# Ledger of designs, part 24: VHH binders against Phosphatase IMPL1, chloroplastic (IMPL1)

Target 1, 311 residues: Phosphatase IMPL1, chloroplastic (IMPL1), of Arabidopsis thaliana (Mouse-ear cress) (q94f00)
Amino acid sequence: VLSEVSDQTRYPRIGAKTTGTISPAHLLEVVELAAKTGAEVVMEAVNKPRNITYKGLSDLVTDTDKASEAAILEVVKKNFSDHLILGEEGGIIGDSSSDYLWCIDPLDGTTNFAHGYPSFAVSVGVLYRGNPAAASVVEFVGGPMCWNTRTFSATAGGGALCNGQKIHVSKTDAVERALLITGFGYEHDDAWSTNMELFKEFTDVSRGVRRLGAAAVDMCHVALGIAESYWEYRLKPWDMAAGVLIVEEAGGAVTRMDGGKFSVFDRSVLVSNGVLHPKLLERIAPATENLKSKGIDFSLWFKPEDYHTEL
Below, E stands for the ipSAE of ESMFold2; O stands for the ipSAE of OpenDDE; V2 stands for 0.75 times the mean of E and O plus 0.25 times the DockQ between their complexes.

## First folded at step 12 (VHH; framework vhh_7w1s_2)

Design j03 (from i05 with T51Y Y98K; at its last look DockQ between E and O 0.74; V2 from the best seeds 0.00; counts 0 for: pae E 4.4 > 2)
Fold by ESMFold2, look of step 12:
Order: C-alpha cells, then structure tokens, then sequence
Structure j03 (fold): chain B 311 residues (1-311), chain A 115 residues (1-115)
C-alpha cells in the first residue's frame, strides 16, 4: 500500500508557504506559550465543583472561557502588538492591516468541560495571509481525579509534535478498520440532518464513529493516528485553524467536505490520515453537493472583512 | 457580562413600520444574535436570528421583518414593516454562543400595534 507516500491522492496543502518576517521558531514559541497560558486557567478550574445550580455552572464555564481568552490575548499582544486576533468571545481585535490573524478558541468543548468529561482543549492558530502558519492545542485528558494535559503543536512545513515528539497519522487503509469522529452543531438545519445520516451510514461500515464534542481534540486524535478521520459542518475559524495544520503536518489530508481546497473560513472540513480521504469523500461529497442544491450557503464565514489573504 | 439594551419600541399604527435597536456592551461579532417576542398569554418565540451573516425568520414575519447588525457599533436591528395587531408583544434581544452556556438577554421593549 503506497498511501502515505503517494502523490496521486494528495490534496492541496493548506499551510502557509512562509511565515513572513517572523520566523517559524518564533511563531511556534509564542503560539505554544499562548495555548499553555490559556490552559493553565482551564486547569485551575477543572476540579471546581459541578454539583451546583445550573446558573453557578454556567458562570463557571463563562468565567473560565473569558479568563482563558484574556490570558491568551495578553501573551499574543505582549509579543505582537499589532497582530489581528479573532477570539470566540472577544471577536476581532487588533490591526486589520496585519498579515497575521490569530484564531483563538479558549475552551473548545465547553459542554464536556462543564460535565468534567475529558475531551476539551485550548486551541490557538495563527494564519499568515489567510493560511495556517503555526498552531498549538493543549488537550485535557484523564478526567476527574486524574486530570492531565498533552500539548500538540505544528508549524507549516515543520511537522507536528505532541509533547515534543513528532507524530504521524495512522496507516489504516480500509474504512471497515477505521475509527472515525464527527460532531454536530446545535442548529437543527439541513446540514445537521445530513450529518446525522452520514453518522448512521459510517457506523454501518467502520469500526465506529465517535461524537466526542471538541473539534480541536478530534483533529489532534487524527494527527496522533488514534483515529482515522474527523468531519463537521459549520465550524468557525477558531474551531479549525490549529487542528487542520496539526493534521496536515502529521501527514494527513485536509479538505472541505465537498473535496475542494480548504480554508479556515470555509463552512465544512474533512481531515483524515490521507489514504482514506477519497473513500470517505465517496459518501461525504455527494451529501455535501446535495446540501448545495438545496441552497445551503457554503460561502466564506467569519472572515474579518479587511484581512488580506492569499487564499 | 455582555449587556444588551433594546430601544425603539412604542406605539404604531397597523401597516406602519418600526425599527428596534439592541446595543451590546461588547463585541457581538462571534455571537448568534436574535430577536424574540412574547405576546400577553403566549410563550416567548424566536422572531429572527442572524449568525455570521446568515439570517432566519419565523414564518409569521417573513418578508415583513429584517434583522441586521453593525459589528462596529455592536448593535443589532430589527426593521419591522407592514405591522399587524398580532405583532404586539415585548421584544427581547438575545445573544448566544456555545448553546446556553453564554446566553444573554435584554430586558425587552414593548411594541404595540394599534388598528
């Protein structure tokens, strides 16, 4: 099987060609520090009580999310005062003329965090002219009584790491032996319904499909080679920017769910170990084309208007 | 922490127009913003929602109401045209992200349509 070395099924790379005037090592250092600093906020909160009123739990989630974002923002601003930042809570901050856009999810998997279910993360990606240049995800693992983290990182062209060690996608070459992951938004629209059917279909033909609840974690699991693919409609740039680079730098494939070239401002993503990508698209791409024929909008989403890109 | 303040409500004649505004104390760029209404004796219902530029409307207001937002002013609008007596309600501005974990509501503004 030539899947991990073949050029004929390789999809267009989505990572930046250059990191501009800021070296890859410098971007990596800052993106890792930003993600770790946010994760320290989240780690302080993981053992706080959850057997409280729903309002008290909602306040814990909200306070943790905002404090994590503030901590991440402080690191980025201290190192790069004029960079543009897109955060899930704070929106757009900084200089729109910057080539650099930081996409920040200070707590990916908020419901999981609220329940103490061990699949959530801090996700920080930085784009150079619209393309991922560096990324870090700090994943929370273990759960109550044994919380721990592991740190994923990547630079465009520099490979992907977990806790400092290089990682690679799996070599699984048949869907019937694959562990797959997907997610669902809370808007019960046609995209949601379509993905429910895809979920059902893939449980019939694979080892299983997980709905874990944290997009950045799901992508990192593909990059680690412990799952073969992840797909989802209607994710935002802060959900995707870090994870997609980590998958690509681990040797995986990244596309839209119609098979087209992906950008972090697209409304669908399919990541995989690469060798399975065409077979997954056999089912996923027609479903996505059907959504387009129903008038579902797949135009760019949440792109800051004046941010210049090379997409 | 996000504060939402509605304005622009009042009394209007049937067939008339009115524009509601909802000013936010912070960025609304990443939020799904919406207008809900509650008529006397009825449940609160979604009227219109805007998220990342995508809009959705209740069937009873399609073609008459338009939701929009100005992210530079952190303000959401509801333009209400061809008003009917049954549009009489308290209108609430809402902001949400992460399904119920970050839900914010305004205090409401009364809209009364006379015929």
Amino acid sequence: as target 1 above (311 residues)
Amino acid sequence: QLQLVESGGGLVQAGGSMRLSCAASGSIFSYAMGWHRQAPGKQRELVAKIYGGDTRYDDSVKGRFTISRDNTKNTVYLQMNSLKVEDTAVYYCAATTKRGWHDYWGQGTQVTVSS
Scores: ipSAE 0.523, ipTM 0.809, lowest interface PAE 2.5, mean pLDDT 91
Fold by OpenDDE, look of step 12:
Structure j03 (fold): chain B 311 residues (1-311), chain A 115 residues (1-115)
Amino acid sequence: as target 1 above (311 residues)
Amino acid sequence: QLQLVESGGGLVQAGGSMRLSCAASGSIFSYAMGWHRQAPGKQRELVAKIYGGDTRYDDSVKGRFTISRDNTKNTVYLQMNSLKVEDTAVYYCAATTKRGWHDYWGQGTQVTVSS
């Protein structure tokens, strides 16, 4: 564990400046409980046989996703009945007049889960007026016959934790010494193609680029300091809300791919250990300009209608 | 668990218009909503898709069809204008969050365009 936090003076902080009428400690408690509860559901299913029919496997995945989300929702609703919820499976629930928006991915890395391949996670983040306030990610580690979990958590301004211990991003200051992570969505659009080119480029100039398949996990690995950066296009709020806060609170940097201020409603994200961030942006810049020249849309998306934000 | 029910199909003359509706049993906000069609003897094909606010269309229907959604009603629509005989098919509504896994499908609605 590194003791020093990377200089983040170059980039605006994304974490909430306040948690409103609810204490940070209380939010953290509930997000941790919610993520844990979802993870318990996933744990019950993680050891089920995978050598079944395609339909059976699909059903297992779907059932696990839904059951996890339902369990998480129950915890959130029990504690905060008036909060707005955005879940991957259940969509939007609640009143948009709430300052609080819960972003929930009940099973990030469903393909990994389906195959028993590490890793995947339950990801729960809560926003206050559009800015991440608290987050918890329960990562499933190991594999068949040795499944375990580790829990990441953070509050805005409170630091990042893994299993209750403070974590920090790495101090690696050279791309050639960096392990990088990226992900790909399912839509084969211009952003996808562009990211494939970036994948190729960064594979050439770094120690390697991993494609792990779980955005929340990938960000947590950056926060843990075992990877130096993660980027991806077209993620949704439930994919990013928890992970970006955890990275920032671990001393890392969070921006859009063009270096602009990040919102969980953005269509691109770059997280890093902070030190490498300018170098990464420099390399990414040509690709970004190309996308912009093609008129690719980088407007906010999946923002609930009438949800008040201070972005 | 998400149930989809299509409506609005029927018989229409070439050059005419028709509006299809797909009512979902729950929130569609996080889903990619799509209209597919299957003509006799042909494979099912994607006609239009909406994810968030982004829309995509098959080239054969661009400029003629419009997909839209109303999240407050959990409903997705397909406005079909300038209909052609080759648009005749069973039209299916679909909802998906991730490709390669289970998609939710409606029962389909028959659209027949006469010459």
Scores: ipSAE 0.636, ipTM 0.843, lowest interface PAE 0.9, mean pLDDT 93
ESMFold2 (binder alone), look of step 12: mean pLDDT 89; pTM 0.904
ESMFold2, look of step 13: ipSAE 0.357; ipTM 0.725
ESMFold2 (binder alone), look of step 13: mean pLDDT 88; pTM 0.901
OpenDDE, look of step 13: ipSAE 0.572; ipTM 0.823

Design j04 (from i05 with T97Y Y98K; at its last look DockQ between E and O 0.74; V2 from the best seeds 0.00; counts 0 for: pae E 4.5 > 2)
Fold by OpenDDE, look of step 12:
Structure j04 (fold): chain B 311 residues (1-311), chain A 115 residues (1-115)
Amino acid sequence: as target 1 above (311 residues)
Amino acid sequence: QLQLVESGGGLVQAGGSMRLSCAASGSIFSYAMGWHRQAPGKQRELVAKITGGDTRYDDSVKGRFTISRDNTKNTVYLQMNSLKVEDTAVYYCAATYKRGWHDYWGQGTQVTVSS
């Protein structure tokens, strides 16, 4: 179902205004190739038995994560040897003098992967001076005996695609008709507790809140228009860099949980179809104020040292 | 696959100070790094953790212990001041992978605080 692009006049765009000396098309090509290459590694492992020992399963997850990231890194380095890379497994690689920062999650939704539960994804985003320039997310869909993938991609200003077709956020304008998505981090801090309360509240006032377990996938579902919003605290740049661009290019809105301008280095994110965004922020506002009153830190984090940004 | 090696433990008098180091075989930038301790007959407990520069401490060590990291050296530190006899334990360095999954652990280093 095609929908019109939501009015984003209320929120600053997060996408890069320029891609520098590298064309958007070339960046897109490489991010797609990189994500695909990682996904191929994951696909080889997805059908392996899950009825093994705890250690065996843990090893499968770890090995798959690392192998996927290694494959992605090889593609990026082959094409852009001087770019900075921030990967979940390998950390920061390269020279911080680069304007380009690749944010890589080689296997988003590791728990889902481990259990054979849909869905999980390979997520690759590239920033230009701190702003998302291109993104690709390969989502694994289906399940045991019917695994498949669909590929989301976007360039700043170029729109969002799923399997090569343009996608758009939904036009749902009422929270009570919305399907919402959230996630929870691993640390049980004040943000976690706050989000649990939000989960409860939104479950009460919406058609439901899903907790799916893969941030990149969740954002892509908003971009695809099958969900109206996603929010989460304490995500890392590699969790968000690709998904937020895809949502924005699909006509959605991206902000911090307090409604402020979003950076991939922020500690909170709210994405939506745009139409619902003000309503969601209104409901979230009390929780945000409470966190602020407790002195919770909302400063940027996981930003590489000396990486130049135009945020 | 991330190997962690603790160092700096030993014997110290109550009220004294000690600095532990944990050297990782690779980048620790993306990992939450933590120090745990296990006293004889007790369960292993989290002492301090650092995530992207954010620190948290067990209440028993707040104000006395400081966790820090040097990403350029792939090393995490635990500065322990005003040590108490009850701080006696084997101290373990950990790199947190993901909830419910195997974390990377060091072999541990013995810290003994004498009265």
Scores: ipSAE 0.466, ipTM 0.792, lowest interface PAE 1.4, mean pLDDT 93
Fold by ESMFold2, look of step 12:
Structure j04 (fold): chain B 311 residues (1-311), chain A 115 residues (1-115)
Amino acid sequence: as target 1 above (311 residues)
Amino acid sequence: QLQLVESGGGLVQAGGSMRLSCAASGSIFSYAMGWHRQAPGKQRELVAKITGGDTRYDDSVKGRFTISRDNTKNTVYLQMNSLKVEDTAVYYCAATYKRGWHDYWGQGTQVTVSS
């Protein structure tokens, strides 16, 4: 007699099955160096004045973002001259025949950074044939007068770490005891309205829902076990590629918000401690199906045309 | 700095067609790209937007205008068919960065539809 879920992961894993010709240790070393090098640029900017003209604040954000991306790109190109890179500013760079695609968010949580609100990060993920192979997120914490960082990392099959220590998602098994996280786009459309309803519903039944403003940070908090879940519509590959691997390697679950198999090119993500994933989907998946019935497009997004994947 | 340059505007008779182009000085792959227009005495308004392949149109141009892009040429197009006198405006290309923390704009191209 077999169990109802015999020998199969309840949700398909999203991490790469292999790192190809480059070892997990080598990919991890480079992805961590890239993220830390970008974060050094951001750290130089965290105490610059914010009570200035809006143009001056916009320039601070833009200059920091560009300098962080440039520093990250230099690390990647020095180590892997033929890899494909997707950067928010520079777009698609490198060899389109490469199996490796680097997804770089040089400053996740730009509004928080602009205000000095301590929830932003540098996020670097590398995909092998479309699936996350290695990841690092450098999170900024503390805030004015006490800025600090912590570094999250993972390789597919290698587990997740924070500052070199293994981490694991929480074991919380009831939504009523869960701390949840979500985010909102700035367009007040049907997806926004739907997620506002989800926010209200989950606030009523959980220990609370946070809206913190940095997707990579939110996913790292799930992986660390200090929150139970994070969901959001319409994130881009560079917002998600690192965080999803870190959650999965910490023992969590990763799906689309309709419950389907996740790809970093998808337009929705639900990550959790795994135990709660089916219960969260009971409310989230129907809401997402309703959006699809209204014609909201959930097909793949921001996938480079020539990048070959196993998706 | 991302620079945007529009071209393809001019005079056309009502019912005719015209194609606008917007050439970018760098990659547009990661940007939300859009066309806006400003008619004499009116506010600038969004006409069409393309984000990662998703398109959105103002109701007044649906079915007549098509936005598209060629990422290899870093160029965005607006195909305008069945033109009306009401479509007369200066048309601007725009690129949105980081949810609007920084927007790039072209200088505009005049489209004039005569009856």
Scores: ipSAE 0.329, ipTM 0.709, lowest interface PAE 4.5, mean pLDDT 90
ESMFold2 (binder alone), look of step 12: mean pLDDT 89; pTM 0.907

Design j05 (from i05 with A32T; at its last look DockQ between E and O 0.80; V2 from the best seeds 0.00; counts 0 for: pae E 3.7 > 2)
Fold by OpenDDE, look of step 15:
Structure j05 (fold): chain B 311 residues (1-311), chain A 115 residues (1-115)
Amino acid sequence: as target 1 above (311 residues)
Amino acid sequence: QLQLVESGGGLVQAGGSMRLSCAASGSIFSYTMGWHRQAPGKQRELVAKITGGDTRYDDSVKGRFTISRDNTKNTVYLQMNSLKVEDTAVYYCAATTYRGWHDYWGQGTQVTVSS
């Protein structure tokens, strides 16, 4: 029985050891403001009619995403004009010589948003030399006729908060008592197929596996302690940067799916309450080995050119 | 809105080579970039795509075509070697957002392969 010692002792911390010349408090303030500002844009759009043509719906999603990102960018640029930004829609903006990289998903869970299904979020994270330093995720909850939000935030070494209250991962120490979460991309490749097999396996041995459709939300649910784990392949830095820090600061563990040290530029992620992490890795290991044997690439991706990292 | 402009098309003999370029009005770093083609009387089809550095090809062009990108120039390329008459089509550049919710498209460039 692996001691209930937080797996934080077992796995390398992913959070930044320092925030450089900018105080953690200031970074947190700006990241929260940025996420909030984006969320306000999304909130204005959330009640717009969904019973429209495909094109109309696509436009709604696109317009909302772009407007949210623009609003977030304005906040970031106003406070840190020299920082590098990686946005889902806007791509790379700024000078790669900056130690700070903002990873922004202005609307995580676009399909859910489009359908008015709860579980989408605005996700803003900032890296210092490649390691998450501060994060904020505004989750949209409820649904039509009862939309609301809750805000997750964290600084490296500062703990995790939800609506200003400290949060912690669960203490569940058995997979058979765990609620797990996973996600699927749209590319039906070997990783996708492998994850379907994992989904089947974990559905069999756990209390259930949810597929919510928003990576930032999924990770925040682990941090909140209402789920025990989340894993997914081929996520982008803007999908993961905020959520992984929030999980870690809530006392959870973050790794690659092979158990290696995680970077936001990795092609796999496993987060958990820490206690279950070794057991999860053990079950995942055969699938990982199989993918490796097939020559599937797990090298870093979506790392900005010339961005300095201490990974 | 991301604008895409294709160039490099034209007439080439079978067995020849051609390089297409697609210049974007902004950063393409976060986008999946793709080349599609539409032959007369046929539906538009995916030829090649690049996500980050990962490339995928239609079986009909594997080993002959290479998709690449230069993020510093906001440009995606399609190197076409060993061209065949059946490769004749209008080639379109695309940037995919939101996992298929929205695509930006160029106006296309004509590629004609003569026998």
Scores: ipSAE 0.722, ipTM 0.874, lowest interface PAE 0.8, mean pLDDT 93
Fold by ESMFold2, look of step 13:
Structure j05 (fold): chain B 311 residues (1-311), chain A 115 residues (1-115)
Amino acid sequence: as target 1 above (311 residues)
Amino acid sequence: QLQLVESGGGLVQAGGSMRLSCAASGSIFSYTMGWHRQAPGKQRELVAKITGGDTRYDDSVKGRFTISRDNTKNTVYLQMNSLKVEDTAVYYCAATTYRGWHDYWGQGTQVTVSS
């Protein structure tokens, strides 16, 4: 029925209203350079041997992740010495009085990278007072013998691009015609079990649900219009900050899985092409409310205490 | 090369209390931190872990042990109350890094609970 079609104006925007004192063009230039510089490190490693000891494989992954993070940090610090940075290894680095917080994922999809499975990325998002202001994701595609990249980018209010071309979410208006994506963390808790049930149910009623293993890639595929939605519980800010802005700037919808206004520090995310968002929430939101009623904590997560936000 | 150093172990009578500390050489804000233990002749087993503010406990210690962290001091604690002889083990601090591809371990601290 027509009342089930998403009204894209129904969901509040999650991107920053301004990029502050730094122009959108300048912030975009640096976020793209940071993501591409990290991706150059990753590209140097994509053809290294994987048929080796487990210790050797673990070292390859950790060395690549660390080197990518270091390269990204160097770009950010060179351009903005006083900005705050949230990274996997370094934690919170920089000036806590800064309005800008960089959320860095130097290797999204580490298991895929370890196996040479072609779904991983470098993801760099920068928040202005807690809201995404600019983003870039460099996705690795092709696989062994033919690795390549493509670069997604966005600024708040500036639209979304892939390799310099404007992109838009799909127009698919029925779940039975949708290609959906989700992910699962390694912690087999109540959120994990709930999402296994959601996975099962949506596989029954859609064209399929993919479990690809890289959150930033999944969100960029929604922004490209090649998939209709992505959801996941318990991601961290560095997993989400870039992808959510790219989806929104491609005309998509971004909420928590309970349907509420999304923050990068939330513990759930649902992105979609917008038109399907209300229909997806009809099943996803009650499941999420049930988790809350069981005492699962959905309060803000990994938000730096001293970082001032409009949240 | 994150270093983890445990302290606070020793001998305690059953029913007593003890607090273990784990000092980290760098930031632990983004990590999953945990305590494991290894009794003589047994495999190392998870006791408790903390990610952000979320805690999880092995059933054998739930209600008796409390894991906590001080991110300013880069320190993780294990408060152990109502100790039992079965809690006797070497206790290890661990940090899960690189999305689970690498774990850092301390050298361990001996806890001995006497009847």
Scores: ipSAE 0.570, ipTM 0.829, lowest interface PAE 2.5, mean pLDDT 92
ESMFold2, look of step 12: ipSAE 0.472; ipTM 0.788
ESMFold2 (binder alone), look of step 12: mean pLDDT 89; pTM 0.912
OpenDDE, look of step 12: ipSAE 0.717; ipTM 0.873
ESMFold2 (binder alone), look of step 13: mean pLDDT 90; pTM 0.913
OpenDDE, look of step 13: ipSAE 0.627; ipTM 0.845
ESMFold2, look of step 15: ipSAE 0.413; ipTM 0.762
ESMFold2 (binder alone), look of step 15: mean pLDDT 89; pTM 0.912

Design j06 (from i05 with A32S H102Q; at its last look DockQ between E and O 0.69; V2 from the best seeds 0.00; counts 0 for: pae E 2.9 > 2)
Fold by OpenDDE, look of step 12:
Structure j06 (fold): chain B 311 residues (1-311), chain A 115 residues (1-115)
Amino acid sequence: as target 1 above (311 residues)
Amino acid sequence: QLQLVESGGGLVQAGGSMRLSCAASGSIFSYSMGWHRQAPGKQRELVAKITGGDTRYDDSVKGRFTISRDNTKNTVYLQMNSLKVEDTAVYYCAATTYRGWQDYWGQGTQVTVSS
C-alpha cells in the first residue's frame, strides 16, 4: 500500500476550491454515471471484428465515438440542462454563462480501440469556473477475449479512487527507477519534434518511456502509482480535465511543461508523483526554453468564448 | 456525419482576390478545419489548417492566403489574395479529428485563376 505523498507547497493546486451551488457528491455521482454510460456503449463495440476494410474500421471508430458521446450527453443534460458542454465530437453545447463546463472524451485512444489494443478510456470531467471539480475515467483493460474495465474517479479535495478504493501516486524518487509515459499528437510541429527529443532523452535515463496512446489512461496510471510521470503537448481540455484532477487527488503534481500553473486550456501538461516533478522539470527546461525562443505559443487555447474562469 | 459545404469559388484574374466559405452542419469548435486543393493531374494537398486559433499554411500560399473560423456560424473561411494561375484547383474543406482516420470533406469548389 502506497502512502500519500504530496508536494502541495511547491505547486499550486488546480482543483476547484468550491463546486458552487452543486454538491461535490452530486457532481461525482453524475460524472461517474456519465462515464459509465459511455463506457457501456464502447463495451458493446469492443468485441466487433477488426479484420475489416479500412472504411469499415473507420466507421466503427466514428460510430462508437459518437454513440458514446451521445449517451454521455444525455446523462449530463438530464441532470444539468443548463451546463456548458465541450465534447470532442459534438463541440460546444449550451450557454457559456454557466459556471460549469463538462469536458468529454467519449473514446480516448481511438487507435488502440480500432486495433483491439488495450488502453483506451471514456473520460468525463467537469470544471467549475475553469477548475476541475469532479472527474471519472473508465479504462478498458485486458484485450481481445478478456476485456474488462476499471473506473477512476475524483472530486476536488476528496481524493482519488479506483474501483472505489483509494489510490496514490508512487514514492519513487529517482528518475533512473521511474517508468514514464508520453504521447504524441498527429501534428508534426515544433512541439512534436521537441517531444521526440525528450522521449529519446528520458528513454536513456529512466527505466523506460511508454507511448500508450490514451492521455486519460496515462494520467490514471500515474495516479494509480504504476507509472511515475506523464507529459504531452497540445492536448485538448477533454483529454486532460479528468486525468489531471485524478492525479492531483492521488497526491501527484500537475503543471505545464515549463513548471507554470496548469489550466485545462494549456498547450502542455506534465503530471508526476510529485517527488520526481522538480527533476523532470529540470531536464525538460532546455527544451522548453528552446521552444520559447522560437516563439512557440504557450497561451491558452480551446477555451470557450465568454466562459468565466478563475484560473 | 458532419457535413461540409464549400462556396465562393469561381473565375478570377491573376493578382485578384477570392474568399471561400465552408459551412458545417454542426459545431466545428473541436475540429481542426482545413482547406485542401487538387489541381488537374495532381494529388490533393493541404493549403491551410486552423486548430483552435493556430494556423498553418503551405509554403506556396504563405503571406497570400488566410484561414479563419467563426464558431458561432460553424463556418471556416479562406481568404485568397494575390492569386496565381497555379492556384487553380478544386478547393475542399475538411474537418479533422483523429490521426489516420477518415476526415469529413466537402464536395469541393472550383477556383480558376486566369492569366
Scores: ipSAE 0.582, ipTM 0.825, lowest interface PAE 1.0, mean pLDDT 93
Fold by ESMFold2, look of step 12:
Structure j06 (fold): chain B 311 residues (1-311), chain A 115 residues (1-115)
Amino acid sequence: as target 1 above (311 residues)
Amino acid sequence: QLQLVESGGGLVQAGGSMRLSCAASGSIFSYSMGWHRQAPGKQRELVAKITGGDTRYDDSVKGRFTISRDNTKNTVYLQMNSLKVEDTAVYYCAATTYRGWQDYWGQGTQVTVSS
């Protein structure tokens, strides 16, 4: 009906309105350095043997993750000794009165890394009062015998870059011509089951749905324009903080899977090239509302208690 | 390496209550934390799990046990009410880290429920 079409609006921006007392250029320099420094640790490990015992493989993953996080933390602390940091393994570090919160994923896509499958990344995002201000993702590509990286970055209002070149989401305007991406958590609960049904449905109506295994990579592929959308339930702030800003700064849309205004502390995300966002929500939002009616909480998760936000 | 130390176990009468504590040597904020138990001659089983405030329980303890955490003290709790003799076990605190690539375990604390 016409009221459904007439209610179609642009989605609220999720990036910070300012980078505060730190200039966009300075914040970008540090976030890129942090992500690249973590990625140097990961690059050292990509050629280590994987045809080994399971304990040896687990040690490789955990040692690499730990060393990457430590390297990233050193960069952040050296440049901003009082900033708050949320790391996947280190938890909350720093001054909770800081307006700046660093969300660090030192190895996104650990199963892919363990197998040498070329879809994993280092992801570093910086929030200003709860909103993404700067981001960098270093993606590993190529695979065994051909490992390489590419670096995605963004500042709020500054656009998105890959290897220094401006990038933009695709212009695809029909779902039947779209390449989509999703992911699944390990909990086989109602959210998981719902997303399996969404996967099935979208595979039937699009060019395909990928399950690649690294959330930051998936979002960067949307920002690069080689995929049209990505969605997932139950992501954590360090999985999302960088990728969502990169998509938005590439001209994309970012919401919760119910269509509401996104925060990196939410437990669902839908990113897209923007044009397709309303059409994707026609199927995704009702499914998400049904989960909420069953009492499944998609609201704030892993937000540091004393961290000040303007969400 | 994260270290976990359980406390609060002991002897309690059926129908009674008990609270277990698990003190961690470092931050547990980002971890999935859980309580497991192992009865004599049985396999270790998950009792309760908490991840970022999201809780899950084994069916045998739903409505009787409550898992919680205090991130400022890096401590996880298991409040056990309406205890039954079959709840008798060694209770272990566990942390799942590195997205499940590594787990840490406490030494266990004995809970004995008498008739």
Scores: ipSAE 0.485, ipTM 0.791, lowest interface PAE 2.9, mean pLDDT 91
ESMFold2 (binder alone), look of step 12: mean pLDDT 89; pTM 0.904

